Miniprotein binders against Glycerol-3-phosphate dehydrogenase [NAD(P)+] (gpsA). Designs and how they scored, part 41

Target 1, 321 residues: Glycerol-3-phosphate dehydrogenase [NAD(P)+] (gpsA), of Methanothermobacter thermautotrophicus (o26468)
Amino acid sequence: MMVTVIGAGSFGTAIAQVLSWNAEMVRLMARRSEVVENINRTRENSAYHPGVKLRDNIEATLMDGSVLEESEYVFMAVPSGNLRSIVRSMNSSLEDKKIVSCIKGIEHPGLKTMSSVIREETGSRTVFSISGPNFADELIRGMTSGITVGASTRYAREIAGLLKSPRIILDHSENVEGVEFCGILKNVYAVAMGILDGQITGENHRHSLLTLCFREMNLILNEMGYGELHDRFCGFGDFLLTSTTDKSRNRTLGLMLGKKMRLSEDSTITIESLRSIRAIRELTEGLELPVLEMVYQTMQEPENVNLYIREFQERISRPEF
Below, E stands for the ipSAE of ESMFold2; O stands for the ipSAE of OpenDDE; V2 stands for 0.75 times the mean of E and O plus 0.25 times the DockQ between their complexes.

## First folded at step 22 (miniprotein)

Design G7 (from D3 with A25L E65Y E76Q; at its last look DockQ between E and O 0.01; V2 from the best seeds 0.00; counts 0 for: pae E 11.4 > 1.5, off the site)
Fold by ESMFold2, look of step 22:
Structure G7 (fold): chain B 321 residues (1-321), chain A 109 residues (1-109)
Amino acid sequence: as target 1 above (321 residues)
Amino acid sequence: SEKEKIVEEFRKRMREARKLLEEALETGDREQAEELIEEAWEIAEEARDYAEELGDPKLERRAWYMEEEIAYTHFQIAKWFGDKRQARKSWRIFYRAWRQIRKLEREYR
């Protein structure tokens, strides 16, 4: 079976390596010719994974819908902000494909999951998701990873076959959008934990705040009908990983905010995080979510982070909380 | 040539085994799924014999991929029917095949 991965960033390259053990060939689509040349000539994506040799059955190419005709499965690993335009440019080539989104983002305005964006642009009925505690550098090196597959049972079996490894632990849900939403929520709360970690030194306090963050995530998941996912790899597992390790880009963003370090307004992670926070806030109007409000206020006015943390702590200390 | 005929028979049997595995996953009948898995194993044994006869490391690696796929399919089916004993056995066979594939990759890189 031929498989295509669209997006040759950190995760896209890692998932291509995993797929290469189970597919006859993996095509890895990149935007930049330097990346294509690097992979095809040297078996390395040195910009993202220096020192990791890619398997010979991975073929890199530029973004070109014509090479999709021979692929049955397509994995999407592009930045969330670019997804709609990329899918639109290829939509006739994607319509009959089984598409697996690896993207942990939400489109704003419109508040659409990545699978929804793909369905809208292509009309496809076979759009799925994967999510879990999957740092790309560990995944590409074959270290143990848990992944939740969001798909109907038939397609979940096929996707499991493409991902099979004694180092990959799989669980499953038919709720494609729920799996995606877990990935979005954990990123928001990873920023929250970063902000709080920037000002907290005690492990009891830190783990108490982890609990409050996870409680808020569960309130949101329940409100949206995704409550069954809280104990999946895409839920608690990914939240814990992303909120507790220095490798998390979202936690790092939060740390910079909490320590009052200067922030680039035009960084990709900052822009994506703010979009996700705004989207979640809109989806949850009417709920009392003190952690989310603290993150939102801090992202809008970072110079006032000490005030917003103080207000958050006062709010959670009230007897009726 | 005789070598080319053996290679084509190997590929033909590989395609047949994959079809049996697809059918095993699609059936809801435990007995039929086990029969299809057994038939796939017979094909895998035959394919290994062809690969050994030719002395071709690429075909040997391909035969191990087939055994890996059969074992993983059987593991999925065993989990589906709640057969813990078979699931454990199938997983161990899968892991053994997985290791052999990685070993061959290193030896013939």
Scores: ipSAE 0.000, ipTM 0.457, lowest interface PAE 11.4, mean pLDDT 86
Fold by OpenDDE base, look of step 22:
Structure G7 (fold): chain B 321 residues (1-321), chain A 109 residues (1-109)
Amino acid sequence: as target 1 above (321 residues)
Amino acid sequence: SEKEKIVEEFRKRMREARKLLEEALETGDREQAEELIEEAWEIAEEARDYAEELGDPKLERRAWYMEEEIAYTHFQIAKWFGDKRQARKSWRIFYRAWRQIRKLEREYR
């Protein structure tokens, strides 16, 4: 089977490497010719994964719908902000494809997951997702990783076959959008943990706050009808990884906020995080979510972070019984 | 085909509605923003009629996406101008559309 990965970024390249173990050929699509040429010539994507040799059955190509004809499965790994335009440009070529979203993002103002955007533009009925605690640098190096496959049972088996490796642990949900939503939601709480980590004095405190974050995440998942995902790799796994590791851009953003550092308003991570936090806050209007509120307030007025943390602490100290 | 004509008319209306929403978000004038939103709703009603006439689930879903976008934009505008009543109304419309889209997406899986 031939498989295409659209987007030669960090994760797109990593997932291409994973897929190359099971696919006959993997086409890795990039927008820039220099990236295509570099990948094909050097067998590395040095901009994202310097020193990692790509398998021989990975071929870089320009982003063109005409080359999709031979691929049964298409994995989408482009930036969330570019997804709609890219898919629109190739919609006729994607309509009959089995498409797997690998993108952890939301489109504003409609609060649409990436799978929804793909379905809207292509009309494909076979749009799926994957998510999990998957740093691209570890994934591309073949380090053991858990991945949740969001697809019907039939297609989940096919996708599992493409991802199959002794180093890939798979779980499954039929809730495609829920799997993607976990990837968005976890980032909110990663920012929260970043804010709080700057003031935490002990491990007991840190893990107590992690518990509160996870509980709040589960409340939101339940409200959205995605409660079954709480213990999946896309849920707890990705939440924990993103909230506790320094490699997490979202946690790092939180740490900066907690230290009253001025955020670059133009940074991609700031924009994406703020968008996600606003979106989730709006979707959860009427729920008592102290962590989300603390994060939202802190992002609006970082200079008052200590006030918002104190207010948060006062709220969570109220007895539930 | 007649079907293709309907789909193209629908697409035209979708583009028009989106343009109106963009203009509504860019204007600092409340009355102008409300007028643009009202015009977008009129287009959305027409779009629904086309979707119902065609009986195409894809077009139906797109009609709901349009409603979702219009409602959410109106919600944002209402919040910006401090109209809590309109914000609550628009939010309910948005959330209804959102639920319907998710339902349709599950049914077609």
Scores: ipSAE 0.036, ipTM 0.362, lowest interface PAE 4.5, mean pLDDT 87
ESMFold2 (binder alone), look of step 22: mean pLDDT 84; pTM 0.817

Design G8 (from D3 with E65R I101F; at its last look DockQ between E and O 0.01; V2 from the best seeds 0.00; counts 0 for: pae E 27.3 > 1.5, off the site)
Fold by OpenDDE base, look of step 22:
Structure G8 (fold): chain B 321 residues (1-321), chain A 109 residues (1-109)
Amino acid sequence: as target 1 above (321 residues)
Amino acid sequence: SEKEKIVEEFRKRMREARKLLEEAAETGDREQAEELIEEAWEIAEEARDYAEELGDPKLERRAWRMEEEIAYTHFEIAKWFGDKRQARKSWRIFYRAWRQFRKLEREYR
């Protein structure tokens, strides 16, 4: 089977490497000719994974729908903000494809998951998702990783066959949108833990707050009908990884906020985080969510972070909690 | 040529094995799934024999990949039906096939 990965970023390149163990050929699509030429010539994507040799059955190509004809499965690994335009440009070529979203993002203000955007633009009825605690740098090097497959049982087995390795641990849900939503929701709490980690000194305190974050996350998952995912790799696994490791860009963003540092409004991470937090807040209107409120307030007025943390602490100390 | 005939027979068997494997993965009947897996194994072994006869490293790697795929599918089927014993057996077969494939990939890079 031939497989295409659209997006030659960090994760797209990593997932292409994983898929190359099971696919006959993997086409890795990039927008820039320079990236295509570099990958094909050097067998490395040096901008994202310097020193990592890509397998011989990975071919880089320009982003063009005409080359999708031979691929049965297409993995989407582009930035969330570019997904609609990219998919629209290739819609006729994607209509008959089995498409797997690898993107952890939401479209705002429409509040649509990436799988929903793909379905709208392509008309494909076979749109699925994967998510989990998967840093691209570890994944591309073949380090053991858990991945949740969001698909019907039939297609989940096919996708599992493409991802299979002794170093890939798989779980499954038929809730495609829920799997994607976990990947968005966990980022809110990573920012929260970043904000709080800037002020807390004790491990007891840190893990108590982490528990409150996870509880709030589960409350939202249950409200959305995604409660079954709380213990999946896309849920607890990705939440824990993103909230506790220094490699997490979202946690780092939180740390900067906690220190009253001015965020660059032009940074990709700031834009994506703000979009996600606003989207989650709109989706959860009417729920009592002290952590989300603290994060939202802090992002709007970082100079008052100490006030918002104090209000948060007072709120969670009430007997109702 | 004799070589072309062997390659054609190899390709035929690989297509047949893949079809049976897909059918096995889609069936909700355990007995039918096991029968389809067994038939897929027999055909994949024949494909491997043709690859070995040719001495083509590319075909050998493809044949081992098919065995790996069959073993993994059998693992997933066994897991779905709650057969822990068969799941453990199939996982071991999968892991061995995967190791062999990785070895061949390193030797012919």
Scores: ipSAE 0.031, ipTM 0.413, lowest interface PAE 4.1, mean pLDDT 88
Fold by ESMFold2, look of step 22:
Structure G8 (fold): chain B 321 residues (1-321), chain A 109 residues (1-109)
Amino acid sequence: as target 1 above (321 residues)
Amino acid sequence: SEKEKIVEEFRKRMREARKLLEEAAETGDREQAEELIEEAWEIAEEARDYAEELGDPKLERRAWRMEEEIAYTHFEIAKWFGDKRQARKSWRIFYRAWRQFRKLEREYR
C-alpha cells in the first residue's frame, strides 16, 4: 500500500519512517525544495533529524495534489495554523482518501479540531487521529512509543497495520475527536505545571500538583464525554511525558512565565498556547477549574504570576477540594 | 482615659458580633442567617476601626480573629444549606484571616 505524509517537519519525517516499515512506498511532502532534495539524494532530513538514515522506500516531493492519486492513506503532520489552507489547496485530491491527523491543535476562531477542519474542507467521512507520548527524535530512532489510534474499529486495524513495530504499543478509541482533545489538554496542563515548577520547590509538592493537574484534565474529559480516554496513551501517557520533561516546549513556556522571564513578542508557542487555553475555557464554561484559571490569568498578565499562584494555592487549601 | 474608652467600645463590638454569630448558627432560616452575618461584618468593621485608631497590635490580632470566626461561621452555614459557591468564598476569607491572626499571634501570644 502507498501512503502519503503531508508535512516534512520533525514529526512528519518520524512518522514517515515508521510507516516505511509497513507500506510499499511512503511519499513525504515538504514545502521547501532543499528538504526534498536532501531526503531524496542523501536519505536524510538533516535539518530535523541529523544522522538518521531514512529508508529507501521514502520519496520526498513538493506539495502537489496530483501525487496523491496512488495513495489510499494520507497522514497530516503540518502545523495546525497551516492545515486549512493546505487541505483547501488539495481538497479534490483528498476527497476519496483515508486521512489521519497527527496534529495536536485547535483552529481558532471557531474552536475546530483538526479532523473537523479536514472534514469541512473535503467532505470526507474517513478522517481519523493519532496521538500519544511521542517525541519525534525517539520515534524515528525506534525507541519504544505508545500511540492511541482514533478511528472506527475496521479502520483502526488498518492504521495499526501501517504503524506496527516491535517498539510501538497501540491502543484504540472510536472517539476521533476525543483523541485529539487529549493532545490539546495535555499541552495546556504542561504549561500549568511549568508555571508552578518555576516558583514551587519540593518533590512532594511537585507531584501533588501533577496529581491536581491530571484530576482537572480528567474532569474536563468526563464533561466532554471523553472520559474513557484518561488511561490511554493519548491521555495519561502524553500528559505525564509533556508535564515532566525538559524537552517539552509547553512546560518550558510555563517555566519562563513562572520565573517572570521575558518572552519573545512573536513566540509561536505562546500564541498557540493562549489560543488553546481560551478554547478550552469556552468549552468548559460552568466548570470550576482553578488550574486552568491560573494559567489563563498568568498568560493574560504575566507580571502578576505571583498573585495568581497564591490565589490558586489558597483555593486548593480548602478542606473540600 | 480616652484609650480605655476606645478599648471598651472595641470589646463591646466584639461581644455584639459574637452574639449575632450565635443567632445565625441557630436560626435554620437561610435568609435570616445571611442577614445576621452581614450585620456581624458591619459591627466587626467598627471594632477594626477602633483597633486601628489605637494602633495596638493585640487589638488588631483580635480583630482578625473576629473576622476569622465570622467567615468560618458563614462557611459552616453555607455547607449546611448546600451553597457550594458561598462555602468556597467564606473558606477563602477564613483562610486569609487565619493567616493574619497566626502572623500576629507569633509576635504577641
Scores: ipSAE 0.000, ipTM 0.068, lowest interface PAE 27.3, mean pLDDT 85
ESMFold2 (binder alone), look of step 22: mean pLDDT 84; pTM 0.821

## First folded at step 24 (miniprotein)

Design J1 (from G3 with W80E; at its last look DockQ between E and O 0.03; V2 from the best seeds 0.00; counts 0 for: pae O 8.3 > 1.5, placed apart)
Fold by ESMFold2, look of step 24:
Structure J1 (fold): chain B 321 residues (1-321), chain A 109 residues (1-109)
Amino acid sequence: as target 1 above (321 residues)
Amino acid sequence: SEKEKIVEEFRKRMREARKLLEEAAETGDREQAEELIEEAWEIAEEARDYAEELGDPKLERRAWWMEEEIAYTHFEIAKEFGDKRQARKSWRIFYRAWRQIRKLEREYR
């Protein structure tokens, strides 16, 4: 079958490569003609994945809804802030499609998941999600990756068929929105682990802190009705990847904050982290969340980080009652 | 009824501001993007005025939140065009709005 990937950034190109092993053709939509020409002429997306050859059955195009008529499945891999406008521009071409969001984000304000945005604009009820511990550079190079498919079982099997590979490990959940929320929550907890890193005295301590951060993430998932996801790739797997790896931009930001480094006033990861905290605070009004509070206080007053770490440590050492 | 009408006017401005931000991100034309951002600020100011008239802390928070998002969108546009001065300015405006919401939370506790 024909499959379209909308968004030719780092992840979109990676997922197109994965899909190319099972789809007859993969269309990869890009905003910039330079990217289209680069892919079609040289079999590379050198701006995002230099040195990686794309399979011959990937064809890049500009953003144009008319090319969607042949596709059954459409994978969305655009920045979250662009999703609604892109879906709106292609609305009639998307109404009868099976749409899989690969986007980790929430629409601000209003806090709608990407799948919800797609449903609102298209009226489609066949809108799904994927998420997991999936650095794009590893995925596109064929390294083993785990992915959670958020879909009903019938459609999860179809999506699994499109993703099938010796290097792809799959699990699934029917909670489409829950799969998406895992991706949002884990970033704040990765920042928290970075902030706390300077206090780690050994591996027992590190893994105790990882447990506390993961428990708080799961408390939020439970309150939202998504608690079953804690042991899926999108839950534990993605949290662990993001919270323990030097490649994680969120953990790195936390490390800088824990060392009292000034917030970088031109850093995309910094402003996106502030946005994530805003979203989570809105979703969790009324919950007592000590890890989130420590991160929020630190981002508000970074010069006081050592005080906030101490207050957090005092808080977690008290009996719950 | 009158209060409910003011809430609806607030919600309409919030939706329109969001649509202007989407258009600003999509256009690819720097001058048009700047005009859309300016229009979004005007509409956000109207929304804030309605929230203050209602005296509703939740709506005041959402108004500041929209200011965060307008500043964020402007930051992303500035980065796209390599305008480091505007990017830093937009970042600071974002952070000021972000801190205002924390201040509101403290005041209404």
Scores: ipSAE 0.627, ipTM 0.854, lowest interface PAE 1.5, mean pLDDT 88
Fold by OpenDDE base, look of step 24:
Structure J1 (fold): chain B 321 residues (1-321), chain A 109 residues (1-109)
Amino acid sequence: as target 1 above (321 residues)
Amino acid sequence: SEKEKIVEEFRKRMREARKLLEEAAETGDREQAEELIEEAWEIAEEARDYAEELGDPKLERRAWWMEEEIAYTHFEIAKEFGDKRQARKSWRIFYRAWRQIRKLEREYR
């Protein structure tokens, strides 16, 4: 089976490497010809994974819908902000494809998950997701990783077959959007843990706050009808990884906010995090979410972060909590 | 075919409604925006009727997407003009449509 990965970024390249063990050929699509040429010539995507050789059955190609004809499965691994435009440009070529979103993000203001955007633009009925505690640098190097497959049972087996490796642990949910939503939520709470990190007095404190974050995340998941995912790789696994490791860009963003650093408006991670936080806040209107509120307030007025942390601490100390 | 005719009528209405929403978002006039949104709702209801007539889950989902889009646009406009009452109403409509779409997306898997 031929498989296409759209997006030659960090994760797209990593997932292409994983898929290459099971697919006959993996086409890795990039927008820039220079990237395509570099990948094909050097067998590396040096911009994201320097020194990692890609398997021989990975071929980089330009991003063109005409190249999709031979692929049954298409994995989407582009930046969230570019998904709609990319999918729209290829909509006719994607309509009959089994599409797997690998993107952790949400559109704002439209509040649509990536799978929803793909469905809207392509009209495909076979749009799925994967998510989990998967740093691309570890994934591409073949480190053991858990991945949740969000698909119906039928297609989950096929996707699992494509991802199959002794180093890939799989779990499953039929809730495609829920799997994606976990990926969005975990970033919000990673930012929260980053903000709070400077105030942490000890490991008891750290893990108490992690518990509050996880509980709040689960409250939102339950409200959205995604409660079954709390213990999946896309849920607890990715939450824990992103909230506790310094490799997390979202946690790092939180750390910067906690130090009253001004966010760079040009930073992709800042933009994506802001988008996600705003979207989740809007989607959860009417819920009492102290952690989310602290994060949102801090992002709006980072100079007042200490006030927001104090207000948060006062709120969680109430007997009702 | 009769089915193709219905699908085309549905698509026509969806395009019309979207155009009205774009105009509503750009007009900067509250009264005009409200009128355009009301017209978009009427067209979206017609589109929904066509989707129901066909019994096509794909069209039904698209009809709900239009409702979601209209409701959200109305929410943003109401928020911009400081109409908290309408913003709350539109948000509830949006959220219902959003939930319904997610339900349909689960059922058609």
Scores: ipSAE 0.013, ipTM 0.215, lowest interface PAE 8.3, mean pLDDT 87
ESMFold2 (binder alone), look of step 24: mean pLDDT 84; pTM 0.819

Design J2 (from G3 with E26Q W80A; at its last look DockQ between E and O 0.03; V2 from the best seeds 0.00; counts 0 for: pae O 7.6 > 1.5, placed apart)
Fold by ESMFold2, look of step 24:
Structure J2 (fold): chain B 321 residues (1-321), chain A 109 residues (1-109)
Amino acid sequence: as target 1 above (321 residues)
Amino acid sequence: SEKEKIVEEFRKRMREARKLLEEAAQTGDREQAEELIEEAWEIAEEARDYAEELGDPKLERRAWWMEEEIAYTHFEIAKAFGDKRQARKSWRIFYRAWRQIRKLEREYR
């Protein structure tokens, strides 16, 4: 089978390598000619994965809808802010494709999941998602990775066949949007854990707070109708990975806030985190979410982080969760 | 009736500003994008003035969210064209809107 991956960044290149073990050929679309040349001539994407040799059946190309006609499956791995314009530019070439979003994000304005954006632009009913604890540098090197496939069962089996590897563990949900939403939630709660790690001493306290964060995440999942996802790789697994490792950019942002460091005034992750928090608060107005409120207040008024953590601690000492 | 006319003027401006932002985000022409953003700002400021005249915190909050959207759109355009100074300016304006919304939420609890 022929497969296309749109987006040759860190994750897109990693997923292309995974797919290359099962597909006859993987076409990897990049925006920059230098990335295309680097991959095709040297079997390396040096900008994103220096020192990693890509398999010979990966062919890089520029963004061009005409090469999609041979592919049944298309994996989307572009930045969330670019998704609609890229899909629109290829619209007629994507209409009959089975499309898998690998993107963790929401489109603003409108608060739309990536699969929703793709469906709107293409009219396709075969739009799916994957998510899980998948740092790209580990995935591309064949380290053990768990992935949740968001698709109806028939298509989930096809996608699983494309992802099949001795080191890839798969689980499944029919809630395509739920799988995507887990990725958004875990990023906000990773910021929360970073804030708390920045100020609160003690491993018992920190690990107890991980539990409270995960419980709150599950309350939100239940409110949205995605409660079955809590024990999937996109749920618990990805939350743990993102909330406990130094590699996590969201946890790092939280750590800077907790230590009262100044935010970078051109930081994309700061803006993306704020807009995700806005989206979640709008969707959860009927819930009492002490962790989310602490993150919201702290990100708006970082100079008051000590107060907001104290208020949070006082609130959680009332065990009504 | 007079208040209803002001609410209609507010809603008209919000619809106009949103359409300008969508066009600015989708155009590939930097000069056109900048012009559309300037027009969106003028309209959004008029909408905020109407919301403040009404004293309605729901409308005031919507006006500040529109300014956040304009600032975000300008930030993304600036980043796409490598304009670091504009990106920082847009980031600060984006963050200002967030702090104003926080102020409104405290005032109208």
Scores: ipSAE 0.569, ipTM 0.841, lowest interface PAE 1.9, mean pLDDT 88
Fold by OpenDDE base, look of step 24:
Structure J2 (fold): chain B 321 residues (1-321), chain A 109 residues (1-109)
Amino acid sequence: as target 1 above (321 residues)
Amino acid sequence: SEKEKIVEEFRKRMREARKLLEEAAQTGDREQAEELIEEAWEIAEEARDYAEELGDPKLERRAWWMEEEIAYTHFEIAKAFGDKRQARKSWRIFYRAWRQIRKLEREYR
């Protein structure tokens, strides 16, 4: 089977490498011809994964719908903000494809998950998702990683077959959007843990705060009808990884906010995080979410972060009983 | 085919409703925005009728997307004009549509 990965970024390249173990050929689509040429010539995507040789059955191509004909499965790994435009440009070529979103993001305004955007633009009925505690640098190097497959049982088996290796552990949910939503939520709470990190007095404190974050995440998941995902790789796994590991860009963003650093408005991570936080706050209107509120307030007025942390601490100190 | 005609009529109405929403979002006049939103709802209902007539889950989901889009646009407009009552109402409609779309997306997979 030939498969296509759209987006030659960090994760797109990593997932292409994973898929190459099971696919006959993997087409890795990039927007820039220079990237395509470099990948094909050097067998590396040096901008994202320097020194990592791509398997021989990975071919970089330009992002063009005409080259999708031979691919049954298409993995989407583009930035969330670019998904709609990219999919729209290829909509006719994607309509009959089995599409797997690998993107952790949400549109704002509109509050649409990536799978929803793909469905809207392509009209495809076979839009799925994967998510988990998957740093691209570890994934591409063949480090053992857990991945949740969000698909119906029928298609989950096919997707699992494409992802299968001794280094990939799979779990499954039929809740495609829930799997994506976990990926969005975990980023919010990673920012929260980053903000709070400077106030952490010990490991008891750290893990108490992690528990509060996870509980709040689960509250939101339950409210959305995604409660079954709390113990999946896309849920707890990715939450824990992103909230506790320094490699997390979202946690690092939180750390910067906690130090009252002004965020670069042009930073992709800042834009995506802000979008996600705003979207989740809007979706959860009416819920008591102290962590989310602290994060939201801090992102708007980072100079007042200490005030927001104190307010948060006062709120969580109130007994629930 | 009769099916193709229904689909085309549906698509026509969806385009019309979207145009009205864009106009509503761009107008600085509250009364005009409300009128445009009301007209968009009427067109969306017609589109829904076509979707129901065809019994196509794809069209049904698209009809709910239109309701979601109308409700969200109305929410944003109401919020911009400080109408908290309408904002709350539109948000509830939006959230119901949002949930319904997710339900349909699960059922028709």
Scores: ipSAE 0.015, ipTM 0.299, lowest interface PAE 7.6, mean pLDDT 88
ESMFold2 (binder alone), look of step 24: mean pLDDT 84; pTM 0.818

